# VH-VL binders against q9nrl2r1430to1533, part 256

Target 1, 104 residues: q9nrl2r1430to1533
Amino acid sequence: GGVHELSAFEQLVVELVRHDDSWPFLKLVSKIQVPDYYDIIKKPIALNIIREKVNKCEYKLASEFIDDIELMFSNCFEYNPRNTSEAKAGTRLQAFFHIQAQKL
Key: E = the ipSAE of ESMFold2; O = the ipSAE of OpenDDE; V2 = 0.75 times the mean of E and O plus 0.25 times the DockQ between their complexes.

## First folded at step 14 (VH-VL; framework fv_nezutatug)

Design a1 (at its last look DockQ between E and O 0.82; V2 from the best seeds 0.00; counts 0 for: pae E 2.01 > 2)
Fold by ESMFold2, look of step 14:
Parts: structure tokens; sequence; C-alpha cells
Structure a1 (fold): chain C 104 residues (1-104), chain A 121 residues (1-121), chain B 107 residues (1-107)
């Protein structure tokens, strides 16, 4: 957790947000638009929330940061069938994340 | 850093139920990952037994499906394997492992040290 | 079930040698293959995922390639710590399956 790690977390989140496949992950799924989502997904998370946690220094370990990003993808795959645009975007963005996370 | 540790009896009699537990430390069992059991028979390769996901969903090797149960206990940060009606053929080193939860493929990026189980009377 | 066939079953080599290990799937698995290194008395350790991507901390002398049914693991210049058994794993479909292993021994 030093200042170097927190800057690296911010840089990684920025790269994820900039990726073309970030669109399902930018903000929490709307309960109004998707009423059953929160019955199925118990620990919702999104890139805007992860970025706020980085800004507020809420991650003490790199593993906590990585786990939140992995949870974000896992929620997508749990809720969305694999042939959906959301799941396909998630697969591509997760692969990008796995490459970028090796630099941490 | 996430670490996995297998525990359970090293010797089991034929026809009994083998019960193993994997304790997760440095991370949470209900984090968005896949959790696996794999075994390695003496002088043979590795065999995937089954998986449990953070959501509680499971997948089993069809060759073992009627005999195997994998479960998780979030309060203890553990996941477990039960294999019923064991025979000498179930003698192996048993590993627990973790991998990223993905839509269509599964790799194991963290492994436990393994625990040896011998089935003998 | 997808069978993974490794060759050779064993190889004897010297420090500094280049070694290639192959893995053949019984049907196409795209690039969904992983490679593991296992030393005696130890658990397998991950080397490569998605055919060609090295995990963090894996030395750059390791490389992987292939797609479809034919995959390779290459060690460009063997070091003493590389003598181990190597396994491929298809990650494409259940049941997940492993090759039978390739033992890499010092000559």
Amino acid sequence: as target 1 above (104 residues)
Amino acid sequence: QVQLQESGPGLVKPSQTLSLTCTVSGGSIDAGYSWHWIRQHPGKGLEWIGSIYYSGRTDYNPSLKSLVTISADTSKNQFSLKLSSVTAADTAVYYCARGPYTSDHYYMDVWGQGTTVTVSS
Amino acid sequence: DIQMTQSPSSVSASVGDRVTITCKASQSISSYVAWYQQKPGKAPEPLIYAASYLYSGVPSRFSGSGSGTDFTLTISSLQPEDFATYYCQQANSFPLTFGQGTKLEIK
C-alpha cells in the first residue's frame, strides 16, 4: 500500500475506463432498468466505485484492489449468459486487465 | 497474498466418505473467483474433480458426479470436498486451487500444497 | 471429453539447451491452454495461460505458442531450476483435463 501502489491502481483504472469494452462496467446496474439484478448479485461493484475507493485510499493491499475488479467481471458473467454483448465485452476487458495487472 | 491449505484425514477406509477442507487465507472465499479440487494419482497425471464458484454454483467431473459434493462455508472461509464410497483407486494427492471466474475458460492461478490421502483397510 | 496428449514423455537435456514440449488436443480448444511446472513433492505452479501469456514472475526464457489443437512450451536456455515435470491443461470445456506430463531431466 504506499503512494506508488495507489498511483498504479489509479493508472490501471484509467486504462480500464478508456477501453472500448468498459461500457457495461462504468456504473452500477440500474435497479429500475434491471429489477432482478440485485436479487441475483449480492456484492455489486463498478468502475466508478472502484475509482472512488482508490481516491479515498480504501485499498490497503493490491490484492483487495484486484479482487474488486475480478468481482466486477464475475458479477457480469454470473448475471449475463455468455452469448450476450455484456459477457463478451467482459471477457475482452478481463483479458486486457489480466495483462495490465501483471505490471503491478 | 492468497494462500490455500488442504486439511483432512490422510488415511480412509474403503466404502467410507473422504472429506477434505481447503482453508483460504489472505483473501475471501466469496470474492469473485472459481475454486477447484484436483487430484494426482500415484505415478499418473492430474484429474480435475470439480469446482465451486463464488455464487455457490458447482460443476463436477461427470466420471465422479454421483459420488462428489463440493460446498463452501463463508463464515469459516473454506470450501470442502466430499467423495463417497471410496476405493483404493481414490488414493491420490488432493489439491485445492483458485482461478479467475471467466465466461468460458478456467485456469488455476493459485494452488494449495496438496494433501496425501490413502484408501486402505 | 477433450484429451491432451503431451510429447515427449521425458527429455534429458543439459543446462543451456533449448527444449520444446508439445501438447495436442483431441479437438480444437482455441487458445485456451495453460502450462504448469511441478517439482517433486510440490504442487504444480502456473507458468502460462491462454497459450502464450506468462504469469508475473515467470522467467522470460519460458514461452508458449499454438492455437486450435497443437501447442508448445519452449525453454530457450535451460537453468538448473527448470528440471521438473511440465503439464498442459485445456481450459476450454468441462471436464477440465491435463496432459500426462513431460519429465525434464538433467543429462
Scores: ipSAE 0.509, ipTM 0.881, lowest interface PAE 2.0, mean pLDDT 91
Fold by OpenDDE, look of step 14:
Structure a1 (fold): chain C 104 residues (1-104), chain A 121 residues (1-121), chain B 107 residues (1-107)
Amino acid sequence: as target 1 above (104 residues)
Amino acid sequence: QVQLQESGPGLVKPSQTLSLTCTVSGGSIDAGYSWHWIRQHPGKGLEWIGSIYYSGRTDYNPSLKSLVTISADTSKNQFSLKLSSVTAADTAVYYCARGPYTSDHYYMDVWGQGTTVTVSS
Amino acid sequence: DIQMTQSPSSVSASVGDRVTITCKASQSISSYVAWYQQKPGKAPEPLIYAASYLYSGVPSRFSGSGSGTDFTLTISSLQPEDFATYYCQQANSFPLTFGQGTKLEIK
């Protein structure tokens, strides 16, 4: 195969995934481990899903990509109290994302 | 891409209830973010009224809490403000706005154009 | 409530000038400060978030700094389109509160 240059969305997803605080967001929350999660969060999303959408070119606008990332963070803060490890990680990762998103 | 537009009566009589709606386009109000009402009295600064989140949870300015109700209608992609028992002090430009959902800080990164509400007999 | 006190309330300047606006919080708010620009008859527009980060599309002549209680918005070289009223906002605690504004006028 040939060498492909990552799009801005692809690159940002890679950076988010590689971030130390990405662990709460890498994949969807397990219903087994968190039984009430999907009673509270109605639009679940994770970085692996977002990456897949990027790979499939489903984002036509940067705003659509940003919306999904913000949804991901919104879900985290909606479910997790601010003093949890998940919320703290989310806070840091979101801050990182906001900086990077300004470049899109 | 997202746009916010305030709507409602521009004139309200004293003691009546001010009712405004913010219509969101280009994005869904139940898909994250935080949604805010802010007002600006003529020639004055900005005052935060309250916020609603996609869960339906609300936060209100304590100075207005007893008089304010913020609600959302996801079917219409709208959120609304009701302010009861208005006085001349409630005359202002009212803005709806959006910001990111965070754990401990809130900014407003997208604003409606604002709608003027005058309280007068 | 956390009070945000801006200074000056108004300032007259010329194109090309360096302008500095200060915002002081009544208590420490970390770096949770936003700055907005508002022109007459228009809604506020976001300039800076988290004290020092510019929103996309904001000219690089704008900058923000500070932490704790003292924050600064700086315009390095004033342009004609920069004459407006500027507001700081603390994002750290509810109720969210704004500074009283700084009106930047043409000298």
Scores: ipSAE 0.867, ipTM 0.941, lowest interface PAE 0.6, mean pLDDT 95
ESMFold2 (binder alone), look of step 14: mean pLDDT 91; pTM 0.943

Design a10 (at its last look DockQ between E and O 0.84; V2 from the best seeds 0.00; counts 0 for: pae E 2.3 > 2)
Fold by OpenDDE, look of step 14:
Structure a10 (fold): chain C 104 residues (1-104), chain A 121 residues (1-121), chain B 107 residues (1-107)
Amino acid sequence: as target 1 above (104 residues)
Amino acid sequence: QVQLQESGPGLVKPSQTLSLTCTVSGGSIDHGYYWHWIRQHPGKGLEWIGSIYYSGRTDYNPSLKSLVTISADTSKNQFSLKLSSVTAADTAVYYCARGPYTSDHYYMDVWGQGTTVTVSS
Amino acid sequence: DIQMTQSPSSVSASVGDRVTITCKASQSISSYVAWYQQKPGKAPEPLIYSASYLYSGVPSRFSGSGSGTDFTLTISSLQPEDFATYYCQQANSFPLTFGQGTKLEIK
């Protein structure tokens, strides 16, 4: 479909994905590797899913985009204790996101 | 954008149960936020009552814990506060608010307009 | 519980003045402090999160600083719309607690 300028949502997703602390969030958690994950997390989401929604123009408002990103982080903090690598990475990435989100 | 609106009776008799509801519009309560109740006695500061995550996880102010129940209804996009055995000390403006759900910090980035509740015989 | 001691309780100032409000935590809370502005008959509105970051739409004359136990809200040049009551809040742990507030009045 040709080259077009990235939207603010697209650009932010790119920045989140490229962040060093994005590794817990790049794709959905594996049910095989974490058998009880989906017993606890009822609304799973990940950056690849959010990116796809952005590409499909499913977000009409910045608030909708932000809601999905916050859900992604909240899932991490709901499942992972504070002292885990996942939670620590999530804390740092969320802080980054909160700063960037003020520009939307 | 998200908006919060408190509703409930403005007058409650002593020893009765105060019941309030916060209705959320422009966003879903099941999308990664913590939902808070805060109150402000006339001419006084702010007091945190408790918070709820849509999964049912709750945190309460220890000073009120035995008297407070917070619940959420995702189907109505609402969350509620019940405070039992009220006294004059519970007379206040009651606010609901939203903040991000995090592992280590809890801010309130969107507030309702508040609703006044008076406890009087 | 973590206590937030806010000072001063009230301050009178003129338009154009530099105003500083301080909040002291009873224990270290890293940078987990928020500041709110409340006008009479209105709900609190968020100004700052994580001690020093402004919410969108907050004028740049507002700034926050501090870490550990000592935190500061500064208004570099007071405007007429800034006269209100300000509250700090520790966001480090439950129970969440607020400072007692600072009423900023016109001199």
Scores: ipSAE 0.855, ipTM 0.939, lowest interface PAE 0.6, mean pLDDT 96
Fold by ESMFold2, look of step 14:
Structure a10 (fold): chain C 104 residues (1-104), chain A 121 residues (1-121), chain B 107 residues (1-107)
Amino acid sequence: as target 1 above (104 residues)
Amino acid sequence: QVQLQESGPGLVKPSQTLSLTCTVSGGSIDHGYYWHWIRQHPGKGLEWIGSIYYSGRTDYNPSLKSLVTISADTSKNQFSLKLSSVTAADTAVYYCARGPYTSDHYYMDVWGQGTTVTVSS
Amino acid sequence: DIQMTQSPSSVSASVGDRVTITCKASQSISSYVAWYQQKPGKAPEPLIYSASYLYSGVPSRFSGSGSGTDFTLTISSLQPEDFATYYCQQANSFPLTFGQGTKLEIK
């Protein structure tokens, strides 16, 4: 969408980054630290990449933006067992996102 | 904006395989959603059939386990249901749906329009 | 399997009435309940997730509450477009299961 939607995307990304549970999602997972991650996760994405796409106006539809954020969470849940700190953080941040996304 | 549309034959004979396809538009199947099949029997409530994540994970209703196959084709932006050895009890309206993929809880935030399937000789 | 039991099975009410629909789970499901509205000849539409959170575009006269096993959907002042069948769904574990529905009819 419109210029107002892109500004709302930026505001939402900032809110996600500031959330206490953003730590697993700030940057792409390191292949050195997690060697098998990219064998399992075929479409990696992170908040810094999403923010750059917003800044470059690469999202033409609100659904494209929302879908990238949902992919970020689903990657976390696919890779990490449900009782890990990463999966629990993902669950809380996704719930926060769903509330904030209602404002779009 | 995201739209789901079921397609397939409306009439199937007993013992045959029911095949349905859900076409996704306004969004991509290969993002962070769980994709569901749900049916509604005449005059009755809703029954979850199963779900698929685009990378291959599936969950099936145990009551249908060996009879059901759900598959995804990301290149066509579609996911499909096959239900083998159908009987009159499989007569229903079939819906595809999606919801955010999560670790442990699943809601349906978008539904297709539904397609009526009658199993009759 | 977790069974979801809705009450009442039907209710007849007038525009402006307050209506409460209940849903009881056969075991604890935390707050993992969704509510759907289905109008005749249409697919179900999402109303509420996680017991109490409204989807975008859902009127504020709808509200949900509960945790554990007992959940409610409340419509504070019925409008003509609210006459439909309502379903709860537990989202806690597979197989996902639905209540049998509550038909809300005009009196």
Scores: ipSAE 0.512, ipTM 0.888, lowest interface PAE 2.3, mean pLDDT 92
ESMFold2 (binder alone), look of step 14: mean pLDDT 91; pTM 0.944

Design a11 (at its last look DockQ between E and O 0.80; V2 from the best seeds 0.72)
Fold by OpenDDE, look of step 14:
Structure a11 (fold): chain C 104 residues (1-104), chain A 121 residues (1-121), chain B 107 residues (1-107)
Amino acid sequence: as target 1 above (104 residues)
Amino acid sequence: QVQLQESGPGLVKPSQTLSLTCTVSGGSIDAGYTWHWIRQHPGKGLEWIGSIYYSGRTDYNPSLKSLVTISADTSKNQFSLKLSSVTAADTAVYYCARGPYTSDHYYMDVWGQGTTVTVSS
Amino acid sequence: DIQMTQSPSSVSASVGDRVTITCKASQSISSYVAWYQQKPGKAPEPLIYAASYLYSGVPSRFSGSGSGTDFTLTISSLQPEDFATYYCQQANSFPLTFGQGTKLEIK
């Protein structure tokens, strides 16, 4: 098939995934590894899920896309104390996202 | 796109409780973000009252903490402010706002239009 | 609490002028400062976050700088719609606090 240009959402997801601090967010948290996670986090989400939604064109507005990304970060900071590696990575990645999101 | 709208009585008598509600549309209050109450006395600057996180956790301004309660009703997609024992000093425009949920830093990137509350006998 | 002191409290300027507003924090707050614009009878609108990043839709004539305790908001070429009151806010720690505001008026 032909080469298609990535949408702004697709491109941003690619950039987020490639970021060094994306590791906490690439996929949903394992119930086995973190047994209490889903008792605390009621709306889990991850970059792979967001990517899938982008690929399926489920985001009609930039705000919808941004909301899911912010939910992802919110979940991270809700569950992880600020001094954890996850929270620190999340802080940096969120800062990066906020900058990139201004271009949407 | 998310929109915030304040509502409640515009007039409250001294010593009574001020009650306001912020109705959120275009987004869910339990789907992330931090939700704030801010007020502005006539001709004055902005004062942060408190915040509630999408999880229900709250933070309050220490100067008002003993008198302030912030709560959320996810079924109505609203969060509310109660300020007890009001005086004339509590006369202000009250704003609700939203900001990102962060590790420890908070900005307000979406604001309601504000609602005026006058404390008078 | 962290106090945010803006300077000046008011400033008169003309269209086309370069305007600088300063905000000084009582202690270091890294780069966690926001700037808001408020017009009479309206809610504040966000301009800048993290000291130097513009929100989407904010004209490029606005810029922010600074770190630690000293921060500035600059309007490179004042436009008629820019006359308003501006507030800085520290986002570093609770309680969140705002500067007292700077009223930018027409000369």
Scores: ipSAE 0.840, ipTM 0.934, lowest interface PAE 0.6, mean pLDDT 95
Fold by ESMFold2, look of step 14:
Structure a11 (fold): chain C 104 residues (1-104), chain A 121 residues (1-121), chain B 107 residues (1-107)
Amino acid sequence: as target 1 above (104 residues)
Amino acid sequence: QVQLQESGPGLVKPSQTLSLTCTVSGGSIDAGYTWHWIRQHPGKGLEWIGSIYYSGRTDYNPSLKSLVTISADTSKNQFSLKLSSVTAADTAVYYCARGPYTSDHYYMDVWGQGTTVTVSS
Amino acid sequence: DIQMTQSPSSVSASVGDRVTITCKASQSISSYVAWYQQKPGKAPEPLIYAASYLYSGVPSRFSGSGSGTDFTLTISSLQPEDFATYYCQQANSFPLTFGQGTKLEIK
């Protein structure tokens, strides 16, 4: 907690959003376009929601922030088979995240 | 930070079912991680038993598949191991562990302290 | 199943020595290797993931390298707290498998 951690969370979210493989994760999956998504994924989350939570200081521990980012990837892997473009993007972005998260 | 703690009987009789639980603290079991059971044999080293995903899906070591069940109880923030028909060969230190859920790359980034299980009359 | 063969099984070394431990996979696993340190009476502790990336808090004297089937853990200048058993783990596919371990002992 504190100002240093909030700056680090914001910087990490910015780096994730800027990454080329962020496209499946920017906003929540549309229920209209993907109607079965919310039958399978019980705790949906996306980068715009995480960024808002950082801005509102809703993360009290670095682990809470990390858990939301990991949940975002896990939802992608749970819903999408390994060979889909979404899962491949998720794999690359998660690897990038694991490297960047070492600073937290 | 997240902490894992194994619990269960230290002594189990042959042919019985070994039942262990792993209690998660400082985090949630339904956070998007994969949860593992690993055991350490005196003569064979570390052996992966199986995993349960945050969604409840499981993967088991094929050598144990017919004997092993892993389950989760999100209300208690726990996941459990049951191993049926135990023999002396199942004597080991049993660890629970956590790792990131990935497409197919499984690392353990947090381990419990382990619990010793002896199978003996 | 993918077998992981560690060598040596044990090594005696002095503080300050450079120590190299190898791990060979029975088939290609890309870079999907983890390394763990286990001290007597304690659980394994994560050191390295994806062959070469250190977990936060791991001393920089530890390094890993390799791809395909051949992987190396190196301790550049051995410290007293590094005497332990080291395990590699293939993380590529289930069943997850571990090397037999390398016991690093004080000489």
Scores: ipSAE 0.544, ipTM 0.888, lowest interface PAE 1.9, mean pLDDT 91
ESMFold2 (binder alone), look of step 14: mean pLDDT 91; pTM 0.943

Design a12 (at its last fold request DockQ between E and O 0.85; V2 from the best seeds 0.78)
Fold by ESMFold2, look of step 14:
Structure a12 (fold): chain C 104 residues (1-104), chain A 121 residues (1-121), chain B 107 residues (1-107)
Amino acid sequence: as target 1 above (104 residues)
Amino acid sequence: QVQLQESGPGLVKPSQTLSLTCTVSGGSIDYGYTWHWIRQHPGKGLEWIGSIYYSGRTDYNPSLKSLVTISADTSKNQFSLKLSSVTAADTAVYYCARGPYTSDHYYMDVWGQGTTVTVSS
Amino acid sequence: DIQMTQSPSSVSASVGDRVTITCKASQSISSYVAWYQQKPGKAPEPLIYAASYLYSGVPSRFSGSGSGTDFTLTISSLQPEDFATYYCQQANSFPLTFGQGTKLEIK
């Protein structure tokens, strides 16, 4: 909740968005481009939605913010085979996130 | 802050089915993590039993695969272990644990307190 | 299955000592190793992931290193609360496997 916590969440989301491997996560997966996605993934989420939730102060605990970020990666790994560009990008961005999240 | 707590019987007779439940609080089991069962034998050996993903998929230790079932009840925020046809070799402290879901590597960042199970006649 | 072999099985040391525990994998696991601390009667607690990254709240006297097959956990200046058993875990592939443990006790 406080101003310094919200600034930390915003700073982390900005760092994730700026990372080269953010491209699969910037916005929700298109149903037109990926017709079966929403049959498999029940709790879709993306960086733009997480950033909106930060802006609206919807995260009461750092753990809630972390859980949404982890859900984003987990959806990627659940849907995409391990050798795909999406899964590899997810693995690298998640590793970056785990390092950066230690500041929360 | 997520917490895990094991529950189940402490004493089980040989050939019976061991049934344990892990209750998760402070977080949701369908929210993108991987959930594990690990046991620790009296000689202090740790053995991974298996895992269940937030989606309900499972992976089992091949050495136990025909005897183990891991399942989840999202409405109760619990995941469970069933181990059939137990012997004295199944005497151990049983832990549930959580880790981030990753594509190709697995760490356990939260552990339950453990529950002791003795298999004895 | 990837076997993890810890060395030594036990070590006796004094407060203030530098302690190094090693873990060797039977095949390359890149940097996918975790370290756990376990005190008597308690669950393991995570210390290190990916060979060298400390979990939040872990004292900076703990450090990890290694890649491939050879990994180390170092405690730079042993404190009274560090007397425990330490386990490495390979996180590279199923089945997940643990070292046999290293018991660190007061000399």
Scores: ipSAE 0.609, ipTM 0.897, lowest interface PAE 1.6, mean pLDDT 92
Fold by OpenDDE, fold request of step 15:
Structure a12 (fold): chain C 104 residues (1-104), chain A 121 residues (1-121), chain B 107 residues (1-107)
Amino acid sequence: as target 1 above (104 residues)
Amino acid sequence: QVQLQESGPGLVKPSQTLSLTCTVSGGSIDYGYTWHWIRQHPGKGLEWIGSIYYSGRTDYNPSLKSLVTISADTSKNQFSLKLSSVTAADTAVYYCARGPYTSDHYYMDVWGQGTTVTVSS
Amino acid sequence: DIQMTQSPSSVSASVGDRVTITCKASQSISSYVAWYQQKPGKAPEPLIYAASYLYSGVPSRFSGSGSGTDFTLTISSLQPEDFATYYCQQANSFPLTFGQGTKLEIK
């Protein structure tokens, strides 16, 4: 059979993951490394989780996919002060995402 | 997709408290984003009142801060505005809106249809 | 507070015209500017964010430019449905503030 063509969601997730500023978002935050994270963030999410949902076709609407991505960024900015490397990376990655999301 | 709808009394007497509710559909208010109240006095421009983040944290316009309370009820998927000691200057169309949660900037990319509030004795 | 001075307050134009609206911030706000379109009796609708990026569904005849303190909304070829009031908004700092608006009327 032919090679599977990535959906728009799959492609965007790949682009997000490959982005230089994706490092804070690739996986869920470690409770060991950040002991108080889950005291503050109640709905944790990361790109690997979103990718899995895409692979399982759990997103029926673009808005659902966008909501998860925006939650991911929201969590970042809720927890990390603006001057942190995580927040700065998040700011750049979110800007990239917003541009790409307009194509969905 | 998310939809927002304002509701509340259209008439409020001076010195009373204006209470409005924004009901959100197609999305959860505790699922990221920032939620805003904006108003527009008749024939005038837009004025930001305040915001509530999905976490429940709030920011208010300093010009209104002492009189404004914004809260959220996740069980009803609503967030509300209370403005105390109203005067005729508070007569306006009131909008609720949603925007991305960011580190340093805020846009409103989804708006309710607005609700008219008149302050009159 | 950051003041957004929008000009002109009103403009009359014809279908097919190129229309330019300007917004000047009282201090540098990088590219954190949004533009909204509002028709009578309706809520504002977002057109542009981050000074130059169009929201999905916004016609390509709309464009935004600028950084720092000076920003511009341009409609390259005015269409009948574009007659409305337009607002700029600075998204840089609290309190969020809007321009006074520009009413675009048919000539």
Scores: ipSAE 0.916, ipTM 0.954, lowest interface PAE 0.5, mean pLDDT 96
ESMFold2 (binder alone), look of step 14: mean pLDDT 91; pTM 0.941
OpenDDE, look of step 14: ipSAE 0.838; ipTM 0.935
ESMFold2, fold request of step 15: ipSAE 0.592, 0.594, 0.557; ipTM 0.893, 0.891, 0.885
ESMFold2 (binder alone), fold request of step 15: mean pLDDT 91, 91, 91; pTM 0.942, 0.940, 0.941
OpenDDE, fold request of step 15: ipSAE 0.913, 0.915; ipTM 0.953, 0.954

